# Designs tried in a protein design chat: miniprotein binders against b1l550. Part 198

Target 1, 279 residues: b1l550
Amino acid sequence: MRLPEELLERARDIHSEAPSHRIKLDRVGSFGLKVPVEFKGFLLLAEADVWVSLPEGRRGVDLSRQVEAIYELSNPPKDPFSLCREAAISLLEKLNYADSSGVSIRFDAPLQDGESLKYYGVEISSIASDEIINKIRVEILGMTACPCTAELIRAYKSSEIAATHTQRSLGILEVSTKAEHPDPDKLASIIERAMSSPLRTYTKRPDEGGLVIRSLSNARLAEDVVREMIHLFLEEFGHLPEDTHILAAVRSMESVHMHDIYAERSFSLDEIRKEISSH

## First folded at step 15 (miniprotein)

Design u33V
Fold by ESMFold2-Fast, scan of step 15:
Structure u33V (fold): chain B 279 residues (1-279), chain A 99 residues (1-99)
Amino acid sequence: as target 1 above (279 residues)
Amino acid sequence: SEEELERLADEFRELAERLGYDEIEVTREGNRVTVEAERNGVRIRITVEVDGKEIRITVEIEKDGRRIRFMYVITDPEKLEKYLEEIERIIKMFLEYRE
């Protein structure tokens, strides 16, 4: 049942009222919204969160304005990066009581894999205030092979290619920057190239053998993978602002253990360049 | 590139003109061009720097005493048109929204 519109004239504006306690809130918004996005020729279903800061003197946020803002910008579907940046700015403009706004968008990104597709995880955000900070997190699975066991078996068998255990490893690159979001395909490529071998959606037996041989001949510790990811990142994205922050991490799901191995490094571009130049 | 910098200056001047700005100031300093304009209480300042194949664009919008700044660092020239369109949409949002 739809109530008569004239009731709006008589109803209190609850959101504009003073709250029971004068406490500022950092993020108030609509979370888990389903939005269509266009990503590199694909129409994908993404999940979005939108929020604004709420001042201590205001009881609530106009949530319908948040949904309207992202809805208007997502029709027709556009690339998720432009949607994220534009929606964050739109929220600040439309909700003038807010000091800051933010938008996060999550989706699985298709990546060409021979004659098939594989998928990797993408999470992006834009946080707007007197400036905009854009964040992207890319997660993709790859394969690692243990160099320690490989060396022991090589010594035992005196073979050119030593047998060793292999496992799935999750590579993670997260970038926070004042510049536009980095291309997620390039971040995924960096992660895969740092691994012993990429994973495939579908392989025929000769291709599968090739992946295994590549992994065995390119055995790497989780620590090696993180260092290589940082090296490759600096080669590809060294042009970003000096205050750009990066997280590089690997979680190796060790096939010979009941636990995982994890390695990470967080840094700014300014910090890492000074560290490297000291050697 | 001197020629590229002049082309970019013209593109941003044209962008401001499409948005209805009629008093546009363009300033050149070395490898940098700055486009400034004001209309309906919305002041824009767009700074473009060219360094080899890298194009750095900084956009600053001021309205009702509030400022917002955002930037692009373009290494793939094919992305330029997309970002120009996004900049235009964002500025238009500030020009058209009334409370």
Scores: ipSAE 0.751, ipTM 0.910, lowest interface PAE 1.2, mean pLDDT 86

Design u33Y
Fold by ESMFold2-Fast, scan of step 15:
Structure u33Y (fold): chain B 279 residues (1-279), chain A 99 residues (1-99)
Amino acid sequence: as target 1 above (279 residues)
Amino acid sequence: SEEELERLADEFRELAERLGYDEIEVTREGNRYTVEAERNGVRIRITVEVDGKEIRITVEIEKDGRRIRFMYVITDPEKLEKYLEEIERIIKMFLEYRE
């Protein structure tokens, strides 16, 4: 059933009324929206959240206007980074009572892997006020091999090839910047290159053997991986504004333990450069 | 690099012209060009700075007493066209939306 549109002219505008309590709200919006995006030649289904701040004197937000804004910008599907930035700005423009707006978009990004594809996690956001802050988080699995156990086994029984335990490790890079979102493929590449070896979707036995030998010959602690990720990040993205904030982290799912090992470092570009220069 | 900076400033002048701005002011200070224009209550200020292969673009939009600033730091020249198109779309939103 569809009610007559002219009823809207007689109904109270609930959202513009004074609230029962004069309290500001930080985020009010539409969460868990499904939106199509175009990423590097692929049409993907992404999940989006859109929100605005709500001042103490206003009862509610125009939720339908939020949904209209993001869907208008997502048809035809476009790159999720541009969508994120444009939608955040659009929300702030259309909802003039808000002091800030935000958009978050999550999807699994395809990455070429020989003749197949593998996928890594991407979460991006744009928060608009008097400035835009763009955030991106990339998570991808890789392989690590333990150098401590390798050294112990080498001491116990002489061997040309290091013997040690290997495990899947989750690498994480999160960047918050006033500049545009960094390329997620480059962030994923940094994470994989910092690991003992990347993981594959599909391998034949000779390729699998080579991957294992590579990992064993390049044994790294979680701490080593985080430091290498930071080093590689600075080589690739040192051009970003000095107040850019980065989180580099690794969660190693230790095959010899019932628990995980975790290492992280958060920093600004200004902070890390001063630290490195002092040595 | 100086020729590149002047070329980029001209591209932003052309962008403003495509959006219907007819009173466009271009100012140079060292390695920076600033393009300013106003139309229908929407004032734009685009600053372009080149440092080697790095292009820094700052966009400010002022409408109805509100100002918003966003920026790009471009090291891959193939990305420039995409960001110019995005800037144009964003400014167009402010020009076309009326309450």
Scores: ipSAE 0.770, ipTM 0.911, lowest interface PAE 1.0, mean pLDDT 87

Design u34E
Fold by ESMFold2-Fast, scan of step 15:
Structure u34E (fold): chain B 279 residues (1-279), chain A 99 residues (1-99)
Amino acid sequence: as target 1 above (279 residues)
Amino acid sequence: SEEELERLADEFRELAERLGYDEIEVTREGNRFEVEAERNGVRIRITVEVDGKEIRITVEIEKDGRRIRFMYVITDPEKLEKYLEEIERIIKMFLEYRE
């Protein structure tokens, strides 16, 4: 049953009323929205969260305006980065009582892998106030090989390529910047290049053997991978504003342990350049 | 280059014209230019700085006493058209939405 719109003239405007307690809320919104996006020629199903700040004197937010803002901008489907930035600005414009707005969009990004595809995780956000802060987090699996065990086996076997344990490792790069979102494919590439070897969707036996040998000849600690990721990031994205913040991390799912190994470093571009230049 | 800056200044002036601004001020100094325009209570200020292949764009929109600023740092010149289109869409939102 659809009620007549004339009832809106008679009903109280609950959202504009005073709340029971005069407390500001940081994020109020619609979470878990399904949104189609266009990413590098693919039509993908993404998940979005939209929110605004709520001032102490207002009881609620207009949730319909939030959903309307993102859906107006997503038809036809567009790239998730433009959608994220435009929707955050649109929310702030449409909901004038808000001091800030935000949008987060999550999806699995396809990456060409020989004759097939592999996928990596992307989460982006844009938070708008008197300026916009754009954040992107990329997660992709790779392979690492233990250099400590490799060295012991090399000494024992007198071989140039030592046997060692290998494991899947999750590489993470998160960037927060006043500039546009960095290209996620470039971030994924940085992570894979820092690993002992990339992972594949499928391989024939000769290619699989090659990846294993590559990993064994390029054994790296989680700490080594994080440092290499930072080095590669600075080469590719050193042009970003100096107050850009980066998190580089690796979670190694150790094949010889019941637990994982984790290494991370958070930094701003200004901080890391001063640190590197002092050495 | 000076020729590149002049071309970019013209592209941003044309963007403002497409948005319906008819009084557009363009100022140039060194490797930078600024485009200012106002229409229907919406004031825009776009600053563009060129350093080799890097293009830095800062967009500032003021409406009803509220100001918002956002920026781009473009190292791939092929992405410029995409971001100009995004800037145009954003400014249109401020021009078209009235309470």
Scores: ipSAE 0.771, ipTM 0.915, lowest interface PAE 1.1, mean pLDDT 86

Design u34R
Fold by ESMFold2-Fast, scan of step 15:
Structure u34R (fold): chain B 279 residues (1-279), chain A 99 residues (1-99)
Amino acid sequence: as target 1 above (279 residues)
Amino acid sequence: SEEELERLADEFRELAERLGYDEIEVTREGNRFRVEAERNGVRIRITVEVDGKEIRITVEIEKDGRRIRFMYVITDPEKLEKYLEEIERIIKMFLEYRE
């Protein structure tokens, strides 16, 4: 049932009123919105959060304007990166009392895997103020094989191909930049190439054997994977602004332990270049 | 590279023209150019720098005493058209929004 429009003209504008306490809020918004996005030829269901800052003198945010902003820009469905950047700017323009705005969009990205698909996690955001900061986080599973146990078994059996334990490892690359969001497929590729081997959705027995042999012949510590991810990232994305911040991490679900192994490094491009060049 | 700069300058001038700007200033400086225009209280400044295969675009929009700045660093030239369309849509939001 729709209430008569004249009631809205007589109702107080609650969100424009002074609050009970003059306290600024950093993020006020609509969280968990379902939004269709177009990603590399696929129509996907994404989840979005939208928010703005709220000054100490204002009681509330016009939440309906936030929802309007993202839905207007998402119809027809578009590229989630452009949607993220445009929606953040739109929020700041539509809600002039805000000092900053932000949008985050999460989805599972399809990746071609033989004649099937596999999926990896993508979370992007754009935060707008007097400039825009774009962030992307990519998470994808791969396989690692332990070189320490491989070396012990090689010494014991005098074999060139050493047996060792293998496990699933989660690779993580997060990039925060003033430039446009990096291509997530390239970030996923970097992670997979840094691993002992990628994982597959579907394999026949001979292909499965090949994947295992590949992993065993390319045994890597979590620490090795993180360093390789950083090396490959610099080769692919060294063109980004010098103040770009990167997080590279690996969480290895160790098959011989009841706990995981974790390795990470956070850095800016200018910091890592100076570190690598200093001898 | 000089021909590429001239072509890009023309593309950005045309973008500003499509948005309704009629007083458009284009300034050249080495491997860079800048496009400046103002209409209905919305001022734009777009700086483009070309270094080999890399195109760096910085967009500044000023309206009602506030400024926002964003940028692109393009290494894949086929993505240029997509980002030009995004820039046009963003500036259009500032021109068309009315309180």
Scores: ipSAE 0.757, ipTM 0.910, lowest interface PAE 1.2, mean pLDDT 86

Design u34V
Fold by ESMFold2-Fast, scan of step 15:
Structure u34V (fold): chain B 279 residues (1-279), chain A 99 residues (1-99)
Amino acid sequence: as target 1 above (279 residues)
Amino acid sequence: SEEELERLADEFRELAERLGYDEIEVTREGNRFVVEAERNGVRIRITVEVDGKEIRITVEIEKDGRRIRFMYVITDPEKLEKYLEEIERIIKMFLEYRE
């Protein structure tokens, strides 16, 4: 059924009307859109959210215009970072009543793992107003080994052979910056290098032994991992604007406890440099 | 270097020319240059600064009394072409969209 155009001329423009209450809304949009993206040679299915601010005097947002903005830019599929930045700017240009616009895109990123692939989580956003703020969050699993238990077992057995419990730990790096999105593979690499060892999609027996020995020889507290992640981040991304904000965190899924251990630090580049220079 | 700065200035001038800008002003000072142009009510100001191996690009677009600023801090020169293409697409969006 398609309604006659004469009805559209007589119908009220609901979206342009005054709302029941004159309250500005921060984010109004289309959430959970499926979009194809090209990431480092892979065609991936990503999930996107698009939104704009809504002024206090306007009842609603043109939702079809939001969907057009991202779909026009996603055909043919392109890199998700460029898509995110371009779509946020496009939304602001197309919806002239908005003071700000935003786009977020989520996907699982493939990472080369010997002859196979493993995956890590990526969520990016771009928020446009008079400036563009780009945000990226990377989450990847690794392995940690407990140094406390290692020391106790060493003392008990008077042996140099490290023995301790190991567990999966989730490493998290989140960056918010006025510069372009950092490379997620580099963020994932920082997280993995900070841990006792990376995890593998599959291992053969010699590789399993190697990973275990690596972890045991490099036992780390969650606190150690967070500090190392920050150190490695500063080496790789210290060139970013000083007002860049970072969250570094680790959630250790302790194999000997019914609960997790969590450590985090949020900071700006300006803040952390002043802190380090004071010591 | 001076030679690299001059080459970059030419690349950004060519970018503005491809977008249809006729009146393009390129101003150089020390390790930086600024490209300014206006067409059909869309003003652009692109500032490029070279510090060793870092290239800092700030893009400002003004249309209908509103200004948008975004930037890049490039440490990998292989990514420069990709970001030049993105800058061109974004400016083109402002030039082509009219109600």
Scores: ipSAE 0.797, ipTM 0.924, lowest interface PAE 0.9, mean pLDDT 86
Fold by OpenDDE base, second read of step 16:
Structure u34V (fold): chain B 279 residues (1-279), chain A 99 residues (1-99)
Amino acid sequence: as target 1 above (279 residues)
Amino acid sequence: SEEELERLADEFRELAERLGYDEIEVTREGNRFVVEAERNGVRIRITVEVDGKEIRITVEIEKDGRRIRFMYVITDPEKLEKYLEEIERIIKMFLEYRE
């Protein structure tokens, strides 16, 4: 049922009214939208959040304009990075009462694993104001082998390659920068390289054996993994602006304990460079 | 290289021309150039710096008292065209949107 236009003319514009309490809101928008994106030759359905700030003198946001802004840019489907940046800017332009806008896009990114596919989780965001800040979060599972247990077993049974427990570990890299979003595949690669070994979608017997041996020969604490992630990140992305902020983290789903082990470091490029130079 | 900087300057000039800007000023200083133009109250300032194989592009757009700034750091030449197209689309949005 479409309401008669005559009724619309008589209706107050509720959104433009003064609120009962004159308070600015930081984020008002639509969460859980589904938008198509093109990523590495795949057409994916991503989840999207869109929002703007709301000034103290305005009761509500024009939500329809927000939704329209992102969908206009989503047809035809484009890469999620461009979509995120352009949509954030478009929101700020179309909703002129807002002093800031934001877009977040989430999906599972395909990653080649031989003839099969594995994946990593990605969240791509852009926040627009006087400046645009781009944020990307990558999460990928890997495998870690415990060096402590390995050392105990080595002491007990003299072996060059000691048995140890292995577990799944979730590696996380979150980057916020004034530059464009860093390459998510490179971020995923850094995480995998920082762990004892990557995970595989499928393994043949020889490959499985090799993967486990590699893990055992590269035993790492969760702390080691985070430090290695930071080291590799600096090598790959040291060219980013100095005010770029990074979160490097690992959650290890321990196989001998009922709880997880977690380690993280938050830092700016400027901060970490000063820290390293002081040693 | 000097040749690369000149090519980039030409590309950004052409971008502004395609967007309908008629008064385009290009200022060059060393490994940096700035493109400035105004059309229908939309002012753009694009700064490009070349450092070896790295290209830094800063785009500033001003309209109706609002200023937006964003940047690209290009280490892969293959991405240059993509970002040029994006910049063009973004500026076009400002030119076309009317309250």
Scores: ipSAE 0.671, ipTM 0.881, lowest interface PAE 0.8, mean pLDDT 91

Design u35F
Fold by ESMFold2-Fast, scan of step 15:
Structure u35F (fold): chain B 279 residues (1-279), chain A 99 residues (1-99)
Amino acid sequence: as target 1 above (279 residues)
Amino acid sequence: SEEELERLADEFRELAERLGYDEIEVTREGNRFTFEAERNGVRIRITVEVDGKEIRITVEIEKDGRRIRFMYVITDPEKLEKYLEEIERIIKMFLEYRE
């Protein structure tokens, strides 16, 4: 059932009224929206949050305008990066009382894995005010092998490829920049290349053996993985503005312990270049 | 390169003309150019800098006393057309929306 539109003329506009308390709110919006996106030839279901700042003198936000803004831009489905940037700008333009707007979009990105697909996590955002800050976070699982135990076992039996414990490790790269969002496939590639080996959706026994041997021959501490991720990031994305902020992290789900090992480093491009260039 | 910079300048001029901008001011200094134009209360300033294969684009839009700035740092020239289309859509959004 649909009520007559004439009723809108008689109803109070609650959102434009003065609030009970003159307090600014930083983020008011519609969270958990389902939106279709086109990502590298795939139609995916993504989850989006949209918000704006709310000034001290206004009771509420027009939530319908927020939903209309993102759905207008998502039909037909487009790449989530353009959607994120355009929607943030659109929200700020359409909701004139706001000082800032933001959009966050989350999805699982497909990645070719032999004859199948594997998936990695992507979360992006765009926050618009007098400038736009774009953020991307990529998370993908890989494998690490312990070099300390490998060295001990090598000493024990003088093997060229020593046995050691292996475990799944979660690699994380987060980038905040004034430039466009970095390509998530390139970020995922950096993470996987920094690991002892990538993980697979499925393997036959000979291929599984090869993956294990690769990992054992390329044993790395979580600390090693983080440093390698930073090195590879600088090679691929050193062109970004100097005030670009990066978080590189690894969480290793240690197979010989009941706890995880975690290593991280956050930095700006300006900061890390000065650090690396120092003798 | 000189030829790349001139080609880009023409592409941005055409973009501004497609959006209905008639009075386009172009300033060139070395490896960069800046386009400034105004139409229907929407002022745009687009700065493009070329360094080898890297193209740096900064877009500023001013409307009703508000200014927003965003940028691109393009190292893959195949992505240029996609970002030019995005820039055009964004500016068009400001030109078409009225309270």
Scores: ipSAE 0.772, ipTM 0.916, lowest interface PAE 1.1, mean pLDDT 86

Design u35I
Fold by ESMFold2-Fast, scan of step 15:
Structure u35I (fold): chain B 279 residues (1-279), chain A 99 residues (1-99)
Amino acid sequence: as target 1 above (279 residues)
Amino acid sequence: SEEELERLADEFRELAERLGYDEIEVTREGNRFTIEAERNGVRIRITVEVDGKEIRITVEIEKDGRRIRFMYVITDPEKLEKYLEEIERIIKMFLEYRE
């Protein structure tokens, strides 16, 4: 059912009217949109938010134009990074009253895991104004083993490989940059390599035993994991602009406690290089 | 190298020509070049700098008194074609859109 087009000539343009109060709004848009994306050969269902700033003199935004912008760019499905950047820029072009626009896209990324797949979390955004700022957050689970308990058990039993508790730990890398989004698979790899061992979707019993022994031989504090993540990040992504901002964090779901352990560090490339070079 | 920089300058000039720009100014300075062009009220300025295997691309688009700047830092040369295509699509949006 469609109403007659001539009604558009008689209806008020509510969005262009003056608001009840002259207050600027930072983000007004369409949130929770379902969008197909193509990621490394997979067709995935992603969730997107799109928004623009709204000036103090305008009552509302054209929400239909926002949805049209992202769907025009997502058909056929394309990689979520190009979609994110292009859609943010397109929103500014289509909605000329806005000072800024933004797009965020969230999805679970498949990662080859031997003969099976595992998944890690990806959230990206692009915020456009006079420049574009691209942000990516990657979260993936790994395993850590406690070196403190290992040392106590080693002292008690005089064993070369000490027993200790192991737990799942969530590694987090978040990057905000004026350059294009970093490759999420490389960020996930950095997180996994910093852990005592990665987690697997499928293991046979002898392989599981070997993984556990490897983890025990590579026992790491949450603090150790964060430092290693930063070190590995600088090796892979040290070429990014000096004002690139990074958050490296680990949340360890301690198997011997009712609570989690958390460690983090936020930094720019400029400040971390000066810190490291002073030692 | 000088030859690589010249090849890249030609690729970006051809990109601007495909978008319908007729008057394209190319300036070269050491390891960088800048392409400037204007068509239908859309002015572009693309700066490319080469440092070893690293290619830095900065794109500025100006239309109706608004300027947008974005950049790429490419360390894998095989990704260059993908980003050139993205740049072309973005500039085309500015050239084609009318309110």
Scores: ipSAE 0.775, ipTM 0.917, lowest interface PAE 1.1, mean pLDDT 86

